# Designs tried in a protein design chat: miniprotein binders against a7ua95r516to809. Part 186

Target 1, 294 residues: a7ua95r516to809
Amino acid sequence: ASLSLLSISDLVPDLQFIFFWMSNAIEILYFIQQKSPAYMQTIELMDDKAGSKESLLSATISANEEAMTILEEVIMYTFQQCVYYITKTLYVVLPGLLDCNPFGTEPSSEQCRRAAGVCVCAVCVMPEAVRRVVSVFQTTSDLLQQYQVHSEIQSQMFAYLFFFTNVSLFNQLIDKGPARGWFQRSRVLQIQASVKILLDWAKGAGHNHLAQKFFAKFCSTVTILASPPQQLSQMSWKALCAEHPSLKPVQLHRILTQYQLMAELGPLPIWQPSSEDEAYIYRTVDLLESFENH
Below, E stands for the ipSAE of ESMFold2; O stands for the ipSAE of OpenDDE; V2 stands for 0.75 times the mean of E and O plus 0.25 times the DockQ between their complexes.

## First folded at step 14 (miniprotein)

Design dk13 (at its last look DockQ between E and O 0.94; V2 from the best seeds 0.82)
Fold by OpenDDE base, look of step 14:
Structure dk13 (fold): chain B 294 residues (1-294), chain A 95 residues (1-95)
Amino acid sequence: as target 1 above (294 residues)
Amino acid sequence: SLRKRAEELERKAQELKEKVEELRREAEEKGDPEEVEELLKYAEEMAQAAKWLARLAEIALERGDPRLARLLLRAAKILLDLAELLIKEAERMKE
């Protein structure tokens, strides 16, 4: 199937098995971790009638350590497989988020899978492009809960998915935004509204802190672009840096330059980078975010 | 084949569980030390975990993931070997 047609629903059967293996591996690992000390203590307290106690203890320790190491590898492998499949689906649906008009009456033609009728739940009233993104996250959440995956692994999963989403959206906005008109105020407001819906979902799902942390860069970019020219033109480079610490100097400079062009403001001395930042604003290698650092 | 290995480990794990149950019954009848029962419980739990891992490996093979299957089988083997060692020690303590 072409990547363009891949939906999260198509991957659910495969994902279920991966989550099944992951959950079971975690459970067995946890069992070994919890029981191992008690069993070792039992062995240590045994009468050493035949001098075999030490050898048994050593063998037990070694076996447990080796088994736990392999199980950790299984968990890591299955985790990576989940991330791989889920991010593929995100890759397909995320571009739609930037083109979405949440203020338009797009007929939600797709019936809510949960209701035999017109569902008026928060997800069903979402614009289709936003709903598709939320559906990926919701499906992931549902699977994690269904298989009772450890909370720490759930947090790590969402951290990575939010990271990936932020990088993807940010890079697309910076790279293609000017050409696609996403830097126009009206379009920016649409993007801001769409992202708010996503963040509200994340909050409702219990991932507010992670969402705030990992979407900071994209949100900062959108916030700057959504600012009225009269307001933004009064803010110095230093003030903007302080208000948006998630943005690198080169990124902030690019955003402001494109904003200036879009708003026809001409060069603004107040936005001139500090002498300290001047060397960094030309580091184009740092302009786009990397997927490798996570 | 990996499948044959998985089936063998699952079978062996079941055999060890049955052996543990037999030894537990004998230990109770003879009034063996509590330490024997503790070792046997530990062995049973390891054998059970190994059995599950072997089953998980079989599923992985069915789903076309031999890499995952190999990892699971390695872990299963380690736990199974530990179970055997614990059983041997328990048997020694009964003598």
Scores: ipSAE 0.814, ipTM 0.940, lowest interface PAE 0.5, mean pLDDT 91
Fold by ESMFold2, look of step 14:
Formats: C-alpha cells, structure tokens, sequence
Structure dk13 (fold): chain B 294 residues (1-294), chain A 95 residues (1-95)
C-alpha cells in the first residue's frame, strides 16, 4: 500500500463502514439485553397446555446468549479493525512531535483562513506536527459521534489510542533520541511544549482522565529531562523512583544517563540505584515498551 | 455461496416478519390471550433484528469482508430460528 493510504483522510471511507457495522452491532446487542428479561417473564408465566414451556424457555435463553456472544465478537472484530487503521496513521505522524519546534509555528490551513470570520478552532493554531496527531484523534472522535457509537466504546477507543501514542513516543525517544539529538535541553523543552498542546486538546475533548492515565510513562520521562540540573541533582534515586512509578529501573537509569550527558554532569552519588534495583538497570529486554494490549 | 445465503436469510426474515404482523392483527381481532400477543411481538422483533443482521452481512460481502459476514449471518440465523419457534408456540396457544 502507498504512504498516502496511511493518511487518516484516505482511510475515512473504510472507517465509516467499520463504525457503521460496530454501531449497529452494539444497538442490536443492547436491544436483546434490554428486552430479554420481560419476554422471559412472559414465557415463565405461560399456561403450559402443550408441555413445551420448559423447552421454549431453554431454547430462548440459549439463542439470546449465543446471539449476544456473536455480537460481542463482531464488536471486538470491528474495534480491532478501527484500531489497526488508526494506529497505522498515528505511527507515521507521532515521530514529528519529537522534532517539532512549537514556539514559532503559525496556522496555515486554507480552510481555517476561510473560517476566520467565525471561531477559529484550536487545531488551526497548533504547530503542524501536533496538528497532524490531533487531526487523527479529532477525526476518530467525529466518526464515533457521527455513527452514534456507545460512549463506553468511545472511551475504550481513546484509551487504546493514548496507550499506543505513549508507547510509540517513549520507545522512539529512548531508542532514537541520542542519534536524533532529542535529549538536548532545548529539544526537551520543545517536546514538552508540544505534548502540552496535545494534552490540552485531550482535556478539552473530555479525555483528561484517560490522557493522565495512559501518557504517564512518556510524561514522566519528559518531566525528568526538562528539570533544571540544580533541582534534579538534589533528588535521590529512591525519590525519583517514588515520584515516577511508571518508569522501570532500566528506563530511569537510561534517562538519567542521557540527562548526565546532556547537562555535562559527572556521576552523582545520590543517583546510585538501590541495591534492589541494581540487578535491573542493565536489563535491556525491559528498556522498550510492548505495544501489546493488556 | 455465502452471498446467496445472506440474501436468502434476509428474504426469509422479511417473510417471517410479515407473517407475524398478520398473526398479531388476527390475535387482536379475536381477543387472544395476552401471552399470545407478547410471543408474537417477541417473534416480530427477532425477525426484524435477523433481517437487520442479514442486510449488514450483505454490505460486508460487498466490501470484501466474508469473515464479518459469516459472524453476522450466524447471529441472524439464530434470531430467525428463535422467531420461528416463538411463532409456532403462539399458534399452538391460539388453538
């Protein structure tokens, strides 16, 4: 498939059909769940002249349970298809957040300029790299609302998208950061500002709770890297672990090592790992996060 | 073929829905027991859901997703069979 097929705009027609099936399956599932108790009660109160009441009740319970199970599988299948298409798009645009300079970027969208006589949306004032990521999230939100997908499924969708975003950004920062210069203090501050714009979008969209929960690892990393050397040098290894529980010992150690190189600091005794953690700081298998959902 | 099966299930669901609508009208005219009306109402709703699922499966086949279509048709078949069973019981109770 071409790179243009990874754009969210190119995927909208396919996503529209998938959300159509998902939303209809949810509605039918809900219908069965809400109607079944009353109809079961009617069957239980029947006059059983033909001797078929128990057979009818058993068959009805079985049919409802099997149908609901299949509809749940349809919902899961369509959810996974949506996630697949959307995360392929996210994977392409997310690295731009790490290269972004948000302090000098102006909106340049022709559509936003045409609408200047009305309320200018937050997307139009964003740096280009942040706008590309927000566009994926906003398009997803718009489609979910257009097809009236149940709010619990909408929340699960954004929980996974934020999880994916966190893992992708963290892994790229840790893995490629030294070669790309992303640990330089000016870059870390630019990354922090770009992520803040993204988090502000999530808050305004009603997803603040999910963003706080699922961005914790990446946000902790940026918070440590953005800390002034005088301030960070006063925090012990144990204190840093306690303040940043989302970071594994190998991850915290790598972040502090890059911080020392960035700040041109020598080894600090206060950052010596605890005896319990010393065995873990070299476990490179634990350095990068898995994209596997829990 | 899978597409022919989807079309057949939709037609059968529509036929059954129309049959149950007529049976409900007859039950109201004769003043049949409330339980007969409720079983026929249940059957009508299950036939409508089955028809809905069969339509969704046809669209899935047009879009090249036979796996989704098979799931939808399995659910459609189950609800249609339930509707038939409810109708048979309602007819027995009218006698």
Amino acid sequence: as target 1 above (294 residues)
Amino acid sequence: SLRKRAEELERKAQELKEKVEELRREAEEKGDPEEVEELLKYAEEMAQAAKWLARLAEIALERGDPRLARLLLRAAKILLDLAELLIKEAERMKE
Scores: ipSAE 0.755, ipTM 0.930, lowest interface PAE 0.6, mean pLDDT 85
Fold by ESMFold2-Fast, scan of step 14:
Structure dk13 (fold): chain B 294 residues (1-294), chain A 95 residues (1-95)
Amino acid sequence: as target 1 above (294 residues)
Amino acid sequence: SLRKRAEELERKAQELKEKVEELRREAEEKGDPEEVEELLKYAEEMAQAAKWLARLAEIALERGDPRLARLLLRAAKILLDLAELLIKEAERMKE
């Protein structure tokens, strides 16, 4: 970067080369996987008058195994490069999602129309901060489609991007939320609506299963914070742990403590951790999530 | 040095591909056994893959990624060597 932060569109030319290498390596790998069994069978069935059949078969197996291993390493390398550049861009745009108001979006100048008996609404502009995040995901999807990257690799890429987004948003909310007012119910509802736009995009793109899996922690956190005080005060620590299994004890305790501070109906009941969980409540190292997937 | 190696491997792969195409034509004209044609076909496909990998390595070097280029060239060399072996064995089977 020179004088300003790069947008995802500024990175597209560089990303195109990385996707180009990844796509070609995948195609060559699958080409070898498709061809090698038939040719090895041909070698096995050959008349061994020259006495070289076993040597040829051994050399062919060895060459195919070594070439496929190296191609898998190329795919991994280029995959990691894509993830690096895309997540670097996401990191810059994600905090804006916690500050935007999706409920303030005005209707487009176009009107809703009926098509085949169904009401079709014209395009409405989403908040800019949400649009920036969606643009990163959409650009990634477009590049994967343009280079015809196989669906299994596409799924792995979005799994990691959703994992990264979840961890980044969760850490930002837990670490900076109290000072930024993000724990206030009105702000939490705005955050929940913004996240729903991302989840809806993921569903439309065919990644609903991955989004449900990898956004679970952040969605659970927002759900607790959006809960009415009267509803939450009737739940025991054990019940809250059971309802929110994606949260570590220290994380759940921090969220409930912040919720209690923001409650306007007076003090909420004391949530008593189990004896087993008490050791984890005081482990500050476990409060924030690691970007390293276990 | 890596760039010269990449260009050399691409050139060798193209030459080998052209050679195996000619050998396949000769085998068809002379009515050689099906196994000879299958080995030559396999050799041609491996030479084509090696050529693609060598070209990808050249592009990686132009973009300043020698690590990626080294991986691609190693794969190219393995497939090129396999293609050469398959051609040698196909020629042995003819006589």
Scores: ipSAE 0.762, ipTM 0.938, lowest interface PAE 0.5, mean pLDDT 82
ESMFold2 (binder alone), look of step 14: mean pLDDT 85; pTM 0.821

Design dk14 (at its last look DockQ between E and O 0.88; V2 from the best seeds 0.82)
Fold by ESMFold2-Fast, scan of step 14:
Order: C-alpha cells, then structure tokens, then sequence
Structure dk14 (fold): chain B 294 residues (1-294), chain A 95 residues (1-95)
C-alpha cells in the first residue's frame, strides 16, 4: 500500500543533494585538469637557482594526480547513489506499464482542449502507470539540467536507466506474461502503445540512440507477440533469429512457445523448429536477462 | 570529530587564500618575476578549491554521509598542502 504511493518527487530533495555533490566534484575535477598543464609548464620553465624545481614539479604532479583520483571516486560514488535511488523507484512503477490501457475511452473534446490546449487530442491522455515511469525519466533529466551535469555523464545515466527498464520489463513479460494474460493480442497492443510513449519521450529528450540500443530486446519481444500467428509460421527459425538478433535463441523459443499456447491455437504449433534448429536453441540456457550487463 | 576537521580545514583554506592574496599584492608592488606571480595565482586557486571541498564535506556530514565527507576532506587537504608548498617556493624565489 505504501509502495503504491511512492513517487520520484518523494526522492527529489535527497537526489538534489547527490546531484549537487556530483556537479561540484565534476567542476573541480575539470578545473584541475584544465589548469594543471599551464602551471606545470610554468614550473618547468622556472630558473632553478635553489635546486628545488624538480622537487616542486614532482610534488605538484603527485598532488594533482591524487586529488583527481579522489574526485573521480566522489563522482563515481554519487553517480552510483543516483542510479540506486532512481532504479529502486523504477522497479516499483514499471510493472504497471504492462498492465495499463493507453487505448482507454476516447477523451472528450473538452478534456482534450483543456489538457493539450490545441488540436492534438489523441496524445493528451497518458495512462497513470506510463506517466509515473515518464515522470522518473523527466525528473532525472530536469535534475541533470538544473545542476548542469556534463552531457557524457547524462548519457551514461540514461544508458543505465534504459538498460534497467528494458531488463525489468523483459523479465516480467517472459516470466509472468502468460499467467497475467499479457500474451493476448489485445494486451500486447496496449503494451506496444505504452512502450511507444516511452520511446517517444526518449526521442524528444535527445536520447533516441540510447533508447534504440537498450530497448531492443523488449521491443523485439513485443513486435513478435504483435505479429499475426500466420506470419510467424511462414518464417524459418534462421529468419526469425536474423530479424531479432537482440534475443537469445532460448529466449525467442520461450516467447514463441508461450505465445502459441496463450493464443489458444489447436494442438499444432504455430511454427515447428527442425532438428537442426532445436540443437541451436538448446545451445543457450539463460532465459532471464542479466542486470550484470554481460 | 569529522565535523571539527572539516571546519578547521575550511578555516585554514580561507586563511591561506587571504594570505596568498596579500602576497600577490606585495609581489606586484615590488615588481616580482612573472613566475612568482604565477605560483601565487596557482596557490590561490588550490586554496579556493580546498575551501569549497571542505564546505561540501560539512554539508555531507549534516546529511549523514561520513563516507562522502572523508573523500572530500582528503581532496581538500591535498590541495591545501599543495597551495602551502607553492607559497613557500614563491617566497624563496623572492629572496
């Protein structure tokens, strides 16, 4: 009960401090990196009357290297804390995305006009579950922008968040999907539409490349489940694997087998792998995607 | 106490920054070599960075993160020690 009331906004005060430390550590690190070469050159060009130049140069190099190493550790520590808190929040809200209906009752013209302020009524309604996920990404983006965190670190943050989202959604869909009815065509189309909202958000935020890379497995899965059974039965195993390179053979086999069962088709499978295909499928044993990104 | 250490480091960094500002003024008035001015400028920048890191450590302690505070204080001390060394060398060069 208490978990259903959690939102990213509850963590914003704590996240603001973590971003504050990260941003300041990055700025100090960059400042030292930028200034160090010029001052080192100044020391090298000094007249060495007292015989202290080499000692000063060595001490300065050592101090700068040690300080930069510690600042890098601060940046890594604060980055990991952000990832921890944000992914903990995502873990709570992501299951709702698989169980919501973005094709709800057509919004009234009045509601659409009020919410959107213009003629794009079809996009003015976002399911609460999808809104919660988008809110986590948007709040993260806002905080990174507020504290002027460099674009490379922003990209790393969203790479982690998209990877986590993809793995979480994929694992839930293949593990719980059949029992939850998520493999039924009407439910798959709802999931596909919800995922499109997330991908559209990512594109708008400037992270289209990362979204395409890290959502590939889940998108492939949803695409297969949205495909007509007749179309799938006309494809060879080799062709299916070629179209979905992000899926391991055993994962693809699991998806097709469960889809066939859930579609309540006759005793004949939608497709039948050959003996050669079966050997290829059993070459892999992992069903779930690993969070330890190998 | 980490809090006392952080406060002491911030105070020492501020004192050193003020000292180096005074030394830079004196060096300019006496027409010191450019190398002396550059070392003092470097020392002032290191003292300023050390002061900021010590302050960040105090905030970390107030937020209940002594691990982060210890890292920040280690960086602050390294930069403060470097600033002191640079000042010492600049003073020797004036002689």
Amino acid sequence: as target 1 above (294 residues)
Amino acid sequence: SLRKRAEELERKAQELKEKVEELRREAEEKGAPEEVEELLKYAEEMAQSAKWLARLAEIALERGDPRLARLLLRAAKILLDLAELLIKEAERMKE
Scores: ipSAE 0.754, ipTM 0.935, lowest interface PAE 0.6, mean pLDDT 83
Fold by OpenDDE base, look of step 16:
Structure dk14 (fold): chain B 294 residues (1-294), chain A 95 residues (1-95)
Amino acid sequence: as target 1 above (294 residues)
Amino acid sequence: SLRKRAEELERKAQELKEKVEELRREAEEKGAPEEVEELLKYAEEMAQSAKWLARLAEIALERGDPRLARLLLRAAKILLDLAELLIKEAERMKE
């Protein structure tokens, strides 16, 4: 099947097995971790009548350590497989978020999985492009809960997915935004509204902190671009840096430069980078975010 | 084959569990030290975990993931070997 047609629903059967293995491996790992100290203590307290106590203890320690190491590898492997499949679906649906007009009355093509018939839940009333993205996250959440995956692993999963989403959206906006008109205020406001819906979902799903943390760059970019020229032109470089600490100087400079061009503003001395940042604004290698630094 | 290995490990795990139950009865009849029961309990838990890992490996094989299956079987083998050692010690202490 072409990548363009791949939905998260198509991957659910495969993902279920991966989550199943992952969950069971975690359970066994934690069982060993919790029980091993007590059993080792029991062995240590045994009478050493045959001199085998030390060898048994050593063998027990080694076996537990090795088993736990392998189980950790299983968990990591299954985690990576989940991430691979889920991010593949995100890759397909995320571009639609930038082109979405959430203020339009587009009919929902997808039925709410929680209700029979017409559903007016928060997900069902979402614009289609937003709903597709949310559906990936919701499906992931549902699977994690279904298989009772440990909360720490759930948090790590969402952290990575939000990271991936932020990097993807940010890079697309910075790279393609000017050419696609995404820097136009009207379009930016649409993007802002779409992202807000996503963030509201994340909040409702209990991932507010993670969402705020990992979407910071994209949100900052959108916030700046959504600002009226009258307001933004009154903000100094230093003030913008302080208000948007997630943005590197080169990123902020690019955003402001493109904003200036789009808004047909003359040179704004107030946006001139500080002497400290002047060297950094030309580091184009730092302009786009990397997927590897997670 | 990996499948045969998985089946063998599952069988071995079951055999060890049965051996634990046998030894537990004998230990109780002889009035063996509490430490014997603890060793047997530990062995049983390791054997049970190994059995589950072997089963997970079988599923992985059915789903076409031999890499995952090998990892799971390796872990299962380690736990079974540990269970055997614990059982041997329990047998020694029961006498």
Scores: ipSAE 0.835, ipTM 0.949, lowest interface PAE 0.5, mean pLDDT 91
Fold by ESMFold2, look of step 14:
Structure dk14 (fold): chain B 294 residues (1-294), chain A 95 residues (1-95)
Amino acid sequence: as target 1 above (294 residues)
Amino acid sequence: SLRKRAEELERKAQELKEKVEELRREAEEKGAPEEVEELLKYAEEMAQSAKWLARLAEIALERGDPRLARLLLRAAKILLDLAELLIKEAERMKE
């Protein structure tokens, strides 16, 4: 597939083949794993009058182990290819979540609007920016189910996609938020509503635990920024660290600084970092998340 | 070429599978030891797996992924060689 024009629908034919290879490699690997012990038992019980039993057993063990190792490499290769293509699509659509107004006019897709009628499906009522992200996740889920990919690998796929989504949204918010006006309270409440729609999709799709785990940093950020000033001004730095362990000191400090600016508050003594954290609040190398922290 | 190798491995896997099917029929008619039947069943399953892996590699080449095809053919070759070894031992044991 071409990466210069990225849409999940354009990538589906290529992804179908990659999932096809991945699922078949898994099936053959499982087949070898399940069959090997029984057949090696048979070889051990073999009549050894020609003295070939030890050689046959050794060759069989070696062949099975080598084949399974290669199949694991196939599975990892195809998994990495899927993730590569899917995350390139996500990268294009995720920033729209931060600009989205879920309380505005109908942000339905052109295709849904062209089919206008009495049909009000869950996808059609979502804001357009949320629908674009959900479409990537839903298409991925549909493909994994279509090819009957093992549930552990499906979980690893969504764990990585949610991790990627969290890193992308958090970094965009922190890095571009001042210039884009994303720290304004009305904007934060809109972002919170958009993320809630996404999290509701994840819950309904059976990925609630993974979404709760891997969106923690971004959700903590939005929760802090959405808090009423009277409520937040009564929470100390220590309390905020305890409530939001996913946030590094430099990250929490930056979030509180932006909150103070938008709420027109001066620095608050209760938000001063503890002495153990003070050394870390200016470590700009730790401000943005790495896509390799999974 | 890699395409010729994939086609050769699939053809050989099919030939071994057909040979095993005949050997299993022959072993049942002669009342061969249970161990012979089990080795032949194992060989058949390995030949079938090798055939499928070679077919997957052909599809990978059609889609322009020779790296994936090479991995699949390496696995196919290993399982095919195992099937041949199991057949040889089963034939030896019929004596």
Scores: ipSAE 0.762, ipTM 0.932, lowest interface PAE 0.6, mean pLDDT 84
ESMFold2 (binder alone), look of step 14: mean pLDDT 88; pTM 0.871
OpenDDE base, look of step 14: ipSAE 0.832; ipTM 0.948
ESMFold2, look of step 16: ipSAE 0.753; ipTM 0.929
ESMFold2 (binder alone), look of step 16: mean pLDDT 88; pTM 0.872

Design dk15 (at its last look DockQ between E and O 0.91; V2 from the best seeds 0.77)
Fold by ESMFold2-Fast, scan of step 14:
Structure dk15 (fold): chain B 294 residues (1-294), chain A 95 residues (1-95)
Amino acid sequence: as target 1 above (294 residues)
Amino acid sequence: SLRKRAEELERKAQELKEKVEELRREAEEKGAPEEVEELLKYAEEMAQAAKWLARLAEISLERGDPRLARLLLRAAKILLDLAELLIKEAERMKE
């Protein structure tokens, strides 16, 4: 209850210190990596008058390797702490995205279709629920820039945040969607419009490629559910699998079953799993996604 | 105890930097090989990095993270030991 009121701004002071340590550890690691090879070459080229050259070089190599390993542990530790706090905040605010209306007052189904297809990014006022999610991403971006964190680490951070967001939204839609009415066409179009706002933010922030990669499963799900019945009925199971490779057979089957129920197509299934996939459509353990990224 | 260790390592780093400056002056007076200056420069940079790590560890302790502080101090000690070794080698060679 009280946790639902927590904003990302409440965590900024703690996050600033974690980013401070991470940034400094990265800088020191970079300093060692950049400077040490030149000095080690100087040692290697020295006259071995006293027979100490190999001992000095060996000790130098060992010290550099050990120090760099420890700094990498510091970077990993601080990175994981940032991810923990940021994703904890995201988990609280993400469900609101599935229940908000980016089109303003409750529009007709036709208005939703036109808005989602033509003008979502240009004319819709950002709902509070979407603003909270965008605020988490923007605050993360601002902190990474403030502490001049290397672009590779920035990319890894947003890759994980997008992965986390995708899994969270997908699991909530699949698990709770039927009871919450989220599979209703008008609601799906609202969800699609809200997701478009997140994707547009990612594009503006320079993370379009990561967003396309890590939102694939949720975007595929919403795209299928938003498809007109006439268009979707023309697609075979094989064609849907080919266009939506991120979806597992059990996930695609569940989505199509929900679509069929909402479209009132009766008991005659249009989409039959291939013989290769038939064994997997009942694997309920594969229905929901894991937050563990291997 | 960890705070005392961080302060000790920071002090040691400063002492090594001062020793580098002393040896650099002596090496120049004796016309030592350029390799001596390279070793002293390397030692100075390692001592500086160790000083930064010791300071970060102190801040970590003030913020209540002794685990992070311990990692930072281990790295600082390794770099200080390397700086000390490089200084000893430079001192031998300046002759």
Scores: ipSAE 0.742, ipTM 0.936, lowest interface PAE 0.6, mean pLDDT 84
Fold by ESMFold2, look of step 14:
Structure dk15 (fold): chain B 294 residues (1-294), chain A 95 residues (1-95)
Amino acid sequence: as target 1 above (294 residues)
Amino acid sequence: SLRKRAEELERKAQELKEKVEELRREAEEKGAPEEVEELLKYAEEMAQAAKWLARLAEISLERGDPRLARLLLRAAKILLDLAELLIKEAERMKE
């Protein structure tokens, strides 16, 4: 069993063929859909001298329906193949967002100057970890446009990619955050800045609505963790639930508990769940998100 | 063999397309009803789509995706059978 690290650039040739099939299947489906009504109308108006009109019309409707159904299956199959390969790449690069410093690296900039002499980058606007994630999204967008994939399908693909990204980042933050120190305020502010760069890319690419919908859980988590302790400790459980509806009670409770520990606000729980929610805050089966989407 | 099936369907689609072109010329020369011309035009377009699907299936087999090829050939077969039916009906009406 060998393990291999795949970059998006290594997958482009394979993705080009998959998009080629998808785009052609869409064009043929559209061709059938646009031509079929006119021809069926012609058959309906035929003079039925031989008594074969009803049989011909029935066979034509059945053939068109079955062919279009199969082509829809082809489109879904090729869509799933694209998503499979792209998300494998995303899985590899996403953890870096949680470790990167978008505000610059004063120690690394000093070490770079010391080791290699003076090296001044005129425009270095995006951290490498963020750039790697954006590169996956940008390459996907470029391929979809190159093959003229229908805009509805492009939106559905980015909806899934953003969903995958949210699940991956949220689960890692919740599961690994305590051990990695990711709940410390300075680290949370770095994560928040990195995510803002990614959201700005999504807005510029025309996917702002999708990004807002599918990153909501991760963004809510980061927003809570980035809040000043004085402000957050004064908010009730009910108010926090209302402000962060994307978070399940067990998720919100875990985030607040970790926040209290990292901010050293004492051992007494500050946020008391309502009696209604108290039954749900320990449902650990609901803590992590599933990668399977409806 | 799935490759042989793809090649056979592409060949049959091309043969039907050529047959339709001949039948359309004959129908025009004899002043056949406009309905005959429309059925033959429909058959030609279905044969062309079937040919396109069969070629896509051949490419998918070259790239090692027989599942995709089976789907494409099923659609190609359906459209080719429809083209044959339309031709048969057009020939019946022209009599």
Scores: ipSAE 0.716, ipTM 0.920, lowest interface PAE 0.7, mean pLDDT 84
Fold by OpenDDE base, look of step 14:
Structure dk15 (fold): chain B 294 residues (1-294), chain A 95 residues (1-95)
Amino acid sequence: as target 1 above (294 residues)
Amino acid sequence: SLRKRAEELERKAQELKEKVEELRREAEEKGAPEEVEELLKYAEEMAQAAKWLARLAEISLERGDPRLARLLLRAAKILLDLAELLIKEAERMKE
């Protein structure tokens, strides 16, 4: 099937097996970690009548360490596989988020899969493009809960998925935004509303801190672009840097220059980068976010 | 084959569990020290974990992931080897 037709629902059967392996590996790892000290103590307290105690203890320690190492590899491998499949789905649905008009009457044509009737749940009332993104996260959450995956691994999963989402949305907005008209105030307000729905979901799902942390860059960009020209033109470069610390100088500079063009503002001396930042605003390599840093 | 190895490990795990039960009965009859029971319990738990890992490996093979299967089987083997050592020590202490 072409990547363009891939839905999270299509991946659920494969993901279920991966989560199954991951969950079981975690459980066995935890068991070894919790039980091994007690068993080692038992061996240590044994009468060494035959001089085999030390050898047995050494073998026990070695076996436990090696087994735990392999299990950690299994967990890491399965984690990476989950991320791989889920991010493929996100890659397909995320562009729709930027084009979404949450204020429009999109026909809620897709019946809630959970209800035979008209469902008025928070997900069902979402714009279709937002719902598709939320569905990926919700499915992930449901699977993690279904297989009782350790909370730390759940947090790491969502951290990465939010990171990926932020990078993807940010890069698309910066790269394609001007050409797609996403820097227009009306479009920015639509994007802002769509992102708010996503953040509200994340909050409701118990991932508020992670969402705030990992979406900071995209949210900062949208906030700047959503600002009225009269307000933004009164803010200095230094003030903007301070208010939006998640943005690199080159990123802020690009956002402001595109904003200026869109709003038909002349060059604003107040937005002139500081002497300290002047060298950094030309570092185009730092303009787009990298997926490799996580 | 990896499948054959998985089946062998699963069988071995079951054999070790049965051996533990046999030794537990013998230890009770002989009035063996409590430490023997603890070793046997540990061996049983390791054998059970290994059996489960072997089963997970079989599922992995069925799903076309031999890499995962190899990791799981390696872990299973380590735990079974440990179980065997514990059983041997328990046998020694029972005498």
Scores: ipSAE 0.733, ipTM 0.914, lowest interface PAE 0.6, mean pLDDT 91
ESMFold2 (binder alone), look of step 14: mean pLDDT 88; pTM 0.869

